# Ledger of designs, part 47: VH-VL binders against Phosphoglycolate phosphatase

Target 1, 238 residues: Phosphoglycolate phosphatase, of Staphylothermus marinus (a3dnn7)
Amino acid sequence: MIRLAAFDIDGTLTINRSSTVLCLEAIDALRKLEKNGVIVVLVSSNALPVVVGLKKYIGLSGPAIGETGALIYYGEEEIVATTKYSAKQAYLDVLEKYNEYVYGSWQNMFRLHDYALKIRKQYLSKDNEIYSLIKEYVENKYPYIKVGYSGYAIHLTPKDTGKGKALKQIMEKHGIRREETMGVGDSIMDWEFIKETKIKVAVANADPELRRKADIVTTKPSGYGVVEIVEKILDKPP
Short names: E, the ipSAE of ESMFold2; O, the ipSAE of OpenDDE; V2, 0.75 times the mean of E and O plus 0.25 times the DockQ between their complexes.

## First folded at step 22 (VH-VL; framework fv_felzartamab)

Design i2 (from g8 with heavy chain E50S; at its last look DockQ between E and O 0.02; V2 from the best seeds 0.00; counts 0 for: pae E 11.7 > 2, placed apart)
Fold by ESMFold2, look of step 22:
Structure i2 (fold): chain C 238 residues (1-238), chain A 119 residues (1-119), chain B 107 residues (1-107)
Amino acid sequence: as target 1 above (238 residues)
Amino acid sequence: QVQLVESGGGLVQPGGSLRLSCAASGFTFDDYYMNWVRQAPGKGLEWVSSISFSGSFTYYADSVKGRFTISRDNSKNTLYLQMNSLRAEDTAVYYCAREWYNSYAFDYWGQGTLVTVSS
Amino acid sequence: DIELTQPPSVSVAPGQTARISCSGDALDKYYAYWYQQKPGQAPVLVIYEDSERPSGIPERFSGSNSGNTATLTISGTQAEDEADYYCQSADDEGTYVFGGGTKLTVL
């Protein structure tokens, strides 16, 4: 029995990987999990208010993970940081040094620990080179910070946290073992939480490396893949 | 690197009590479920008890439920097993085992401590 | 509630393939885990999650789980592989279950 299902948002619950428009069929699927007593956890690099707002309007009672795992929302009086460090200083430093190549995410004014950078349009053909330069600079100067690239943004995140650590803490708080869990995503950055689950799912249009690591690759993309896997999990033919 | 060292075993009479300890080093103790597994002389492995990261959840085999209490002190990196109302069938080597990512796999084991219950 | 059944012993000639079975209803739902135990020693994890091998375990060790039966396979069996082997999984109540163990003899 699956008792907990964890989902990334962007590229997973949306209509595709290039839009923020939610797949409404996927939202209905999450609500079916909720009605069947499954704890549904949204796991995201977005600022916590974005993730919490979304979970509430969908009608999900489970915790929410924001800032790449640095914050867990259990309730208005129980928001837990999974790290004592912040990437804020490193982020401001990168903005000053690499302003020609990157700019800050609008969400950063609502963040505490994890900070995001966007690569300017004119440099997108060199995105991996720019990511590598920023990674080398930050990780040498700020040894407590790791740098990741989701395909959506470059994230500066404290090394002592991540989506996987946050999900493990949620599982422990609810008495849920790995063998009772499913994780669904579209990006190699999602592996950090998906690896902590029994049923490891990549949507059809996920990064090739994530598809290679997953137990199940859906036949449909993004939110339509979420519908597919939720129906499989809830289906109990005799 | 990873070390688990059990202590507190010995000879005890039926109905007696004994407290086992397991000192952990070489890893972040708070990140792991911890377990006790025992092996009676000439017999197979028998899971005894498990405890979650923080100690919030404890699990026991039916054979020890109500008599044994698992606990941990994360500030001292130490796992404990309080054994009360001991019986002859509790005679075994008791192993401390680390659970890999709370997935039911035991990736590191101590060398065990012998508990003998004999009148 | 759920038990795992292993043969008490398996014999194999050196260099041949040894297969140790483990049967139980839990294995339809849960991963199988395998441990090697030599006399006087603590168990050592040799296979996890049905088929994965920890670092340091020789590649001649492999595992599978099909239906309600898991199998530990040792190809090219060597004298040092002589040991007791235990399978392990979870039960439906979130506790743990070991098989009874299999004595592998290499002769």
Scores: ipSAE 0.007, ipTM 0.527, lowest interface PAE 11.7, mean pLDDT 90
Fold by OpenDDE, look of step 22:
Structure i2 (fold): chain C 238 residues (1-238), chain A 119 residues (1-119), chain B 107 residues (1-107)
Amino acid sequence: as target 1 above (238 residues)
Amino acid sequence: QVQLVESGGGLVQPGGSLRLSCAASGFTFDDYYMNWVRQAPGKGLEWVSSISFSGSFTYYADSVKGRFTISRDNSKNTLYLQMNSLRAEDTAVYYCAREWYNSYAFDYWGQGTLVTVSS
Amino acid sequence: DIELTQPPSVSVAPGQTARISCSGDALDKYYAYWYQQKPGQAPVLVIYEDSERPSGIPERFSGSNSGNTATLTISGTQAEDEADYYCQSADDEGTYVFGGGTKLTVL
């Protein structure tokens, strides 16, 4: 029996991976899960206010993970940091050195630990090169920071945290066993938390590597894939 | 502490069948992809088949597709390879290999079991 | 089908640096993995994800990947390093490929 289901947001609950528009059918599916007693966890690299806002307006009561796992929202009076470090200084250094190629996400004004960089439009065709450049610079200068690229933003994250760590803490807090969990995502970066779950799901249009590593690949993309897997779980629980 | 032990190898005639087993211990078996890799005498390594955590996904080399079937029993910590329609070119040492999660690395190997296909 | 090409053999004097190349289109997108195999033994992973060393592997072993070519480097090569070395990668279809292997001889 699945007692907890974790979902990525961008590219997973949206209509596709190139849009931030929520798939309304997917939202309904998450509500159905919760009504059936499943703890639904939103997992995101976005700033915590963005994730918590979505959670609330969607109507979910479960925990939320923001800043690539650095923060967990359990409630209005319970926000937990999973790291003691901040990538703020690294972020500032990157801006100073590489502002030709990147700029800061507006969400950084609301970030504490994980900081996001956006690649300027004229350099999007060279996103991997820019990512590699920044990764090398930051990880050499700041040994406690790891650099990731979601396809949406470059993230500077403390090494002592991550989406997986955050999810594990939630599981422990709620007394949820690994065998009772499902993880759904679209990016290879989602593997960090998905691998901590029993039912590992990739949506149809997920990164090839994630699809390969998943136990289940949906036939429908992004939010529609979420609908598919939720229906499967509700109709025929494992 | 991680240990993989292959068994089931032997001599078989062309067209025959054989079932290999790999007993795993020292780790949480269902947390890892498992693989079969073979090596013909005096030749290089050849990937044969891969299976996902729960067995929902299986992958095969073109050379064995349609003839071999990989499976696993996670309750027994055992990996299997059903080999049908065996050919002389299937003669090899067959290794069971654990795949490091979130990678394509084979981080632990068994000592292998020899399969000889000969008339 | 993906293919990885290795030199059949490489020779090096003790204490010198050995370099084994592995070329293939898959290496432009996917990591290279390297295995050492000594006679009568199972392969041992020595490099994963192009340049990472598993625990227990000597520091003299290193790896790099540039373009479609991965390189295994053994600095200060020792007699016990004499073995067959295989590169390996994967593709989008979930299949794997090994190079043909390189026999490293320590003279």
Scores: ipSAE 0.006, ipTM 0.513, lowest interface PAE 11.0, mean pLDDT 92
ESMFold2 (binder alone), look of step 22: mean pLDDT 93; pTM 0.951

Design i3 (from g8 with heavy chain E50R; at its last look DockQ between E and O 0.10; V2 from the best seeds 0.00; counts 0 for: pae E 18.1 > 2, placed apart)
Fold by OpenDDE, look of step 22:
Structure i3 (fold): chain C 238 residues (1-238), chain A 119 residues (1-119), chain B 107 residues (1-107)
Amino acid sequence: as target 1 above (238 residues)
Amino acid sequence: QVQLVESGGGLVQPGGSLRLSCAASGFTFDDYYMNWVRQAPGKGLEWVSRISFSGSFTYYADSVKGRFTISRDNSKNTLYLQMNSLRAEDTAVYYCAREWYNSYAFDYWGQGTLVTVSS
Amino acid sequence: DIELTQPPSVSVAPGQTARISCSGDALDKYYAYWYQQKPGQAPVLVIYEDSERPSGIPERFSGSNSGNTATLTISGTQAEDEADYYCQSADDEGTYVFGGGTKLTVL
């Protein structure tokens, strides 16, 4: 029986992978899970205030993961960092060296550990090359930083943390066993936390590699895929 | 072999100015952040200033902000500290220190140069 | 601004274990670094990131961090370990802070 379900936000709870608009049906589905006693966890690379804001206004009471796992929100008086590292210096150095190709996310002024870079519009056609360039530079110069690309932003993240680590800590805190968990996402970057769950789910329009690794691939994309999997889970009461 | 050699220290009156230099050798200078750390006679260590690879980013302790300027010339493998409006409390041995892999650790230090501010 | 507090002095007999504490609220969030300084010499890095030891530093040197307190431990203390020891940390603003230093005396 599922006692905890973790969901990515961008591309998973949205109407599609190219939009930030929430799928209202998916939001309703998450509320239904919570009403049935399932702990719902939002997982995101976004700044923690963004994730917590969403959690609050969606009406969820579960913990939230921000900054690619670097921060966990359990409540107003309980925010936990899963790392002591910060990618801020690496971020500044990348701006110093590669500002022609990238710029800082507006969310960085609210970030502590994980920092995000955006590719300038005129270079979007070369996004993979730019990502590779930055990845090589950062990971060579900064041994404790890893670089990822979600398709939305380039993320500089401490190596000693991640979405998986954060989710495991939540599970431990709440006494949830792996066998009692589900993870849903759309990006290969989500595999980090999805692989820590029993029921591994990729939405229909997820990255090919994630779909290949997942136990379940929904027939509907993004938010509607979330609705689909939630309905299936609710057929088996937790 | 990594070497850092400070110079430019000496006696100066309050309100005066002094420019310190640190000559670096034995490593690729522009691949490292550089720092100044000072130590007053018989006192502890105090971080003073930090500079990025190309010098685009500089950082200062509150005690020297607005008075000190850190800079570097990578073509000469040299770090500088321009000190203006000097005070008696600025009297110290000034060390040049290299950051290790941007880990916030100072892995190499010079032997320091003494700055004495006195009337 | 972060502040780090060290005891001004610690004394140990040869062969005994020396422990030097460094306390500050920021140490729960940030790493601690430790330096050894002998009279008339520049500081030497002995511990980085709470518990990592640079190459060339004897194994008797170790570090730990629990809560808001970092500790430098010297097991089997030798006469040559007599020195001043400083803890250091860094914040997200890219600035640094040192503790007040601890004089270790080997009796």
Scores: ipSAE 0.034, ipTM 0.664, lowest interface PAE 3.9, mean pLDDT 93
Fold by ESMFold2, look of step 22:
Structure i3 (fold): chain C 238 residues (1-238), chain A 119 residues (1-119), chain B 107 residues (1-107)
Amino acid sequence: as target 1 above (238 residues)
Amino acid sequence: QVQLVESGGGLVQPGGSLRLSCAASGFTFDDYYMNWVRQAPGKGLEWVSRISFSGSFTYYADSVKGRFTISRDNSKNTLYLQMNSLRAEDTAVYYCAREWYNSYAFDYWGQGTLVTVSS
Amino acid sequence: DIELTQPPSVSVAPGQTARISCSGDALDKYYAYWYQQKPGQAPVLVIYEDSERPSGIPERFSGSNSGNTATLTISGTQAEDEADYYCQSADDEGTYVFGGGTKLTVL
C-alpha cells in the first residue's frame, strides 16, 4: 500500500509543460488520494507561500516542500529548513553590482534560502555571458552558494539544497518506508526526489531521460497522466 | 580515478622562490575550485590558498598574502603556486586539494611535495 | 577570524566509542568537516556538512554540530582508526581554518 505520494507542480499537475494552468482533473485525483489516507506532498522550487497556499486551497493536509527543498511546511507552527545557508546576501550583492543586467524575481521577497534573478530583455542575447559573469562572482565570494541558469532565471541556491533530501526527512518524520511511496514528475530535474521513492512515475510528455529511469510511464500527459496513475494506485489492494 | 600529483618542491634558501605544480586527471578540472594546504613537519594542517574554477578569483591566508600567487591553466589541467620571499616558517609539505563543487569539502588530496626553507 | 580548538589526544579501547570535539564560535553558523590522516599519508575526508559520510567511509563514523561544538564519533573503534583527526570550517567570506588536530590512540 502507498502511504505517501509526492508530486511536482509545474508540468505535472498543470494542463501541459508550457502552462501554469492547473489540470482540474488532477487536483480532484489528489483529493481522492487524501480521502484514502495517502499523504500527498507537493514538491516545488517556488517560494513556500505559493506551495502552501496551493495545497491548502485544493484541500491537501500533507507537508509541502518549497524553495527546491530548502523549506518544509509541516503546519502553522512547524516550518523546517534543510540548510543552514541562504543566498539572500549573495542575491542582494548581485542586484546592486549587476543592476544594469538583472532584476529580482517577484517571489524573492517571500524567500529565505533560494533566490532568482531575471535577465533584462535588452540583454537576453548575451544571457550566457551574463550568467557566467554572475556565477564566477557569486561562487567565489559566497562559496556555500551555487549558481544555475534555467534559460528564464538565474538561481542562487545553497549547495546543500535538495528536493530529495527534504522528501527523505518527511518520510522519516512520518515513519514512512520507501516501499510505501510514489513520486511523479515530468522533468529530469524531478529525478532527485523521485529516486527516493519506490514507485517512480513519469508522465507521458516527460523528458526522455526521466521516462527511461521511471518504473511507470503514463499514457497521458501532465495532469491527465496524474489522473491515470492515481486511479491505478487507488484500485490496487495493499 | 581522480588523481592529483604535486611537483616542484625542494630545498631553497630564505628569500628564495619556488613554483609548485599540481597535475590533475580523472575529472573535469575546470568545474572545480582548487586549494593549496600545507603541513609543517610534526604540525597540523594550514590552508594556504584557493582559486575559482576559471581562475578569476583567488584567496590567500594572511600568512602568505603578497608573497604567494595561486594560478591555474585549465588547458593543461594544472594548478600552480608561485612562492616568493620564502621564510623558514614556510617549510612544509604542500598538498593540492580539490574542493567538492565549491562546498568547502576537500574530497581529494595529492600526496604532497616537500618545501624546505633553510640556510 | 575563525578559530577551532581540538583536544591534542584521545584514547579509547578497541570496540568502544571515540568522541573527538572541535569547538569554535563559527560552528554555530557554519558546517564542520572532518579529515583522517595516517602517518606519511594525505588527509582523507570522513565527514562533511556536520554529519554526512562520503562514499567509502565506514558507517561507524558519524558527526554532529551543536552549541558551537562539532563532534566526530567513531563507534566500535578499530585499530586501523588510529590516526590524527582534523576538523575544518569555512565562513561565507572564503576563510578556511583547521583545528589543531587530535591524535586518536586505540589501546
Scores: ipSAE 0.000, ipTM 0.425, lowest interface PAE 18.1, mean pLDDT 89
ESMFold2 (binder alone), look of step 22: mean pLDDT 93; pTM 0.949

Design i4 (from g8 with heavy chain E50H; at its last look DockQ between E and O 0.01; V2 from the best seeds 0.00; counts 0 for: pae E 17.4 > 2, placed apart)
Fold by ESMFold2, look of step 22:
Structure i4 (fold): chain C 238 residues (1-238), chain A 119 residues (1-119), chain B 107 residues (1-107)
Amino acid sequence: as target 1 above (238 residues)
Amino acid sequence: QVQLVESGGGLVQPGGSLRLSCAASGFTFDDYYMNWVRQAPGKGLEWVSHISFSGSFTYYADSVKGRFTISRDNSKNTLYLQMNSLRAEDTAVYYCAREWYNSYAFDYWGQGTLVTVSS
Amino acid sequence: DIELTQPPSVSVAPGQTARISCSGDALDKYYAYWYQQKPGQAPVLVIYEDSERPSGIPERFSGSNSGNTATLTISGTQAEDEADYYCQSADDEGTYVFGGGTKLTVL
């Protein structure tokens, strides 16, 4: 029986991988999980207020993971950092050195630990080259910071945290065994948390490498894939 | 081996009704989305309807919405299409198609059953 | 409500390369799928997810999708490849559409 289901937001609960518009059918599916007593955890690289706001307006009682795992929201008086480090100094350094290629995400005004850079439109065809340059620069100069890229933004994140570590902390706090969990995502960057779950799900339009590693690849993309997998989980009860 | 066998086609007058069946074997039927696709004589393929693996979600082409009902009985490994208020334009070979679990692909098709709507 | 446009026919000499196009707005965000249909037979999936080939489909079949146009390519075309070819895609409203079909003639 599934007791916890963890979902990425962008590209997974949205209508597709290029939009932030929520798939309303997927939101209804998350409400069905909530009604059936499944702890639903949103797992995201977004700033924590974005993730918490979304979980609250959907009506989900489970914890929320923001800033690529650096922050966990359990309640208004229980927000937990999973790291004591911050990527802020590395982020400001990259902005100064690489401002021709990147700019800061608007969400950085609301972040504490994980910071995001956007590649300017005219350089998107060289996105992997720019990512590699920034990764080499940051990881050599700031050995406590890792650099990741999921196609949405370049993230500078403390090495001692991540979506998987945050999810494991939630599972431990709630006494939930791995055998009772499912993880759903669209990006290879989601593998870090998905690999910590028993049922590993990639949506149909997920990165090829994530699809190859998943136990289940849905037949519908993004939010419609979420509907599909939720229906399978709830239609085959113990 | 995956096998899909349609039945229930035939001649019907406009305004009439017909129910198609598709018997599935060789795979775990209730793990797959299923579709109906039709082809009018001498014409191309037209998607008709889709059903989720439990039957909780159904979708229809605009041309049949409100007249056709897709359903499934997972205990019998059978897909159905109830066709009401039939029109001459519904004349076609109707195929049962399995939707591949990894994508929107229709990886297995039945041989089809002919529905003829004529006065 | 999506539309996929294919040429009605394409002719190719044996051994030459055939290219069948499929254009539509959905193809810039959704995958293209290709089906071969011989007379009196059910369609057969030959390309999925723009460019992937199912097991059992000859290497001469390949696919691509750039912008809002998908292309099925058959290299070294053989007489047995003479058939109707349909592209297919989907949208985020849970609907599917096929292109109008292309009759490939091998002379």
Scores: ipSAE 0.000, ipTM 0.421, lowest interface PAE 17.4, mean pLDDT 89
Fold by OpenDDE, look of step 22:
Structure i4 (fold): chain C 238 residues (1-238), chain A 119 residues (1-119), chain B 107 residues (1-107)
Amino acid sequence: as target 1 above (238 residues)
Amino acid sequence: QVQLVESGGGLVQPGGSLRLSCAASGFTFDDYYMNWVRQAPGKGLEWVSHISFSGSFTYYADSVKGRFTISRDNSKNTLYLQMNSLRAEDTAVYYCAREWYNSYAFDYWGQGTLVTVSS
Amino acid sequence: DIELTQPPSVSVAPGQTARISCSGDALDKYYAYWYQQKPGQAPVLVIYEDSERPSGIPERFSGSNSGNTATLTISGTQAEDEADYYCQSADDEGTYVFGGGTKLTVL
């Protein structure tokens, strides 16, 4: 029986991967899971206030993961950092050197460990090259920072944390085993936490590599895929 | 390099008590769940008890619930099993087993210590 | 109570393929794990999560799980593979369950 289900937000709970609009059917599906006793965990690279806000207004009571795993929200009085480091200095250096190509996310004002960069519109067609450039620079200069690209933003994250680490800590805190878990995402970056679950799910429009790695690929995209997999799980006899 | 060494086994009368120890080395002890598994002479394996990293979670087989207590001292890299109200059917080799993280796999075992309950 | 059922014994000639089954409702929900135990020795993990092989375990060992039945397969069985084999899984209460064990004899 599934006791915990972890979901990415961007591109997973939204109507598609190019929109930040929530799929309302997906939100309803998450509520159903929780009503059935499943711990629902939102996993995101967004700043923690964004993730916690979504969690609260959606009506979920489970933990939330923000800043690419660097922070876990268990409640108003319990926020846990999973790293001792910050990518702030690296972020500032990147801005100084590569401000022609990138700018800081507004959410960085509310970030502590993981920092996000946006690619300027005129260079979006060269996003992979810009990502590679920044990755090489940062990882060479700061050996304790890793650089990822979600398709939405470039993330500078301490190496001693990640979405997987955060999820594992949540699992241990609640006494939940891998066999009792499901992970759903759309990006290869989601594999970090999805691989720690038993039921590994990629939505239909997920990155090809994630779809290849996943146990289940939904027939419907993004939030609609979430609805599909939730219905499947809830309909499965115990 | 991973080593688990059980001790504390011996002969005890029915109704008696015994405390087993398992000394761990070669790995970061508090990063792993630990378990006790026993095997009666000429019989199969039977899971006995589980304990999480900090000891926050413990599980017991129905056959030992209320009689056995699993604990750990992470500062000493030691796992314990307090066995009370021992019965003849508790006679077995008791193994200390490390659990692969967030799974049910026992990836390392000690050589076991024999507990004999007899009048 | 959740139970795992194994055949008490399996015999195979050297070089032949040995198959040991493990059946139980738990296997529909949780992974199967397999252990090899030789006389006077502690068990050794040979398969985890239905089909994954730990480092150091020969490639001739493989595992599969279909429905409520897990199978340990030893291809090209060798004399040294003679041992007791136990399947293991879990239950919804967070506890563990072992099969009764299978004695593999290499003829």
Scores: ipSAE 0.018, ipTM 0.561, lowest interface PAE 6.6, mean pLDDT 93
ESMFold2 (binder alone), look of step 22: mean pLDDT 92; pTM 0.939

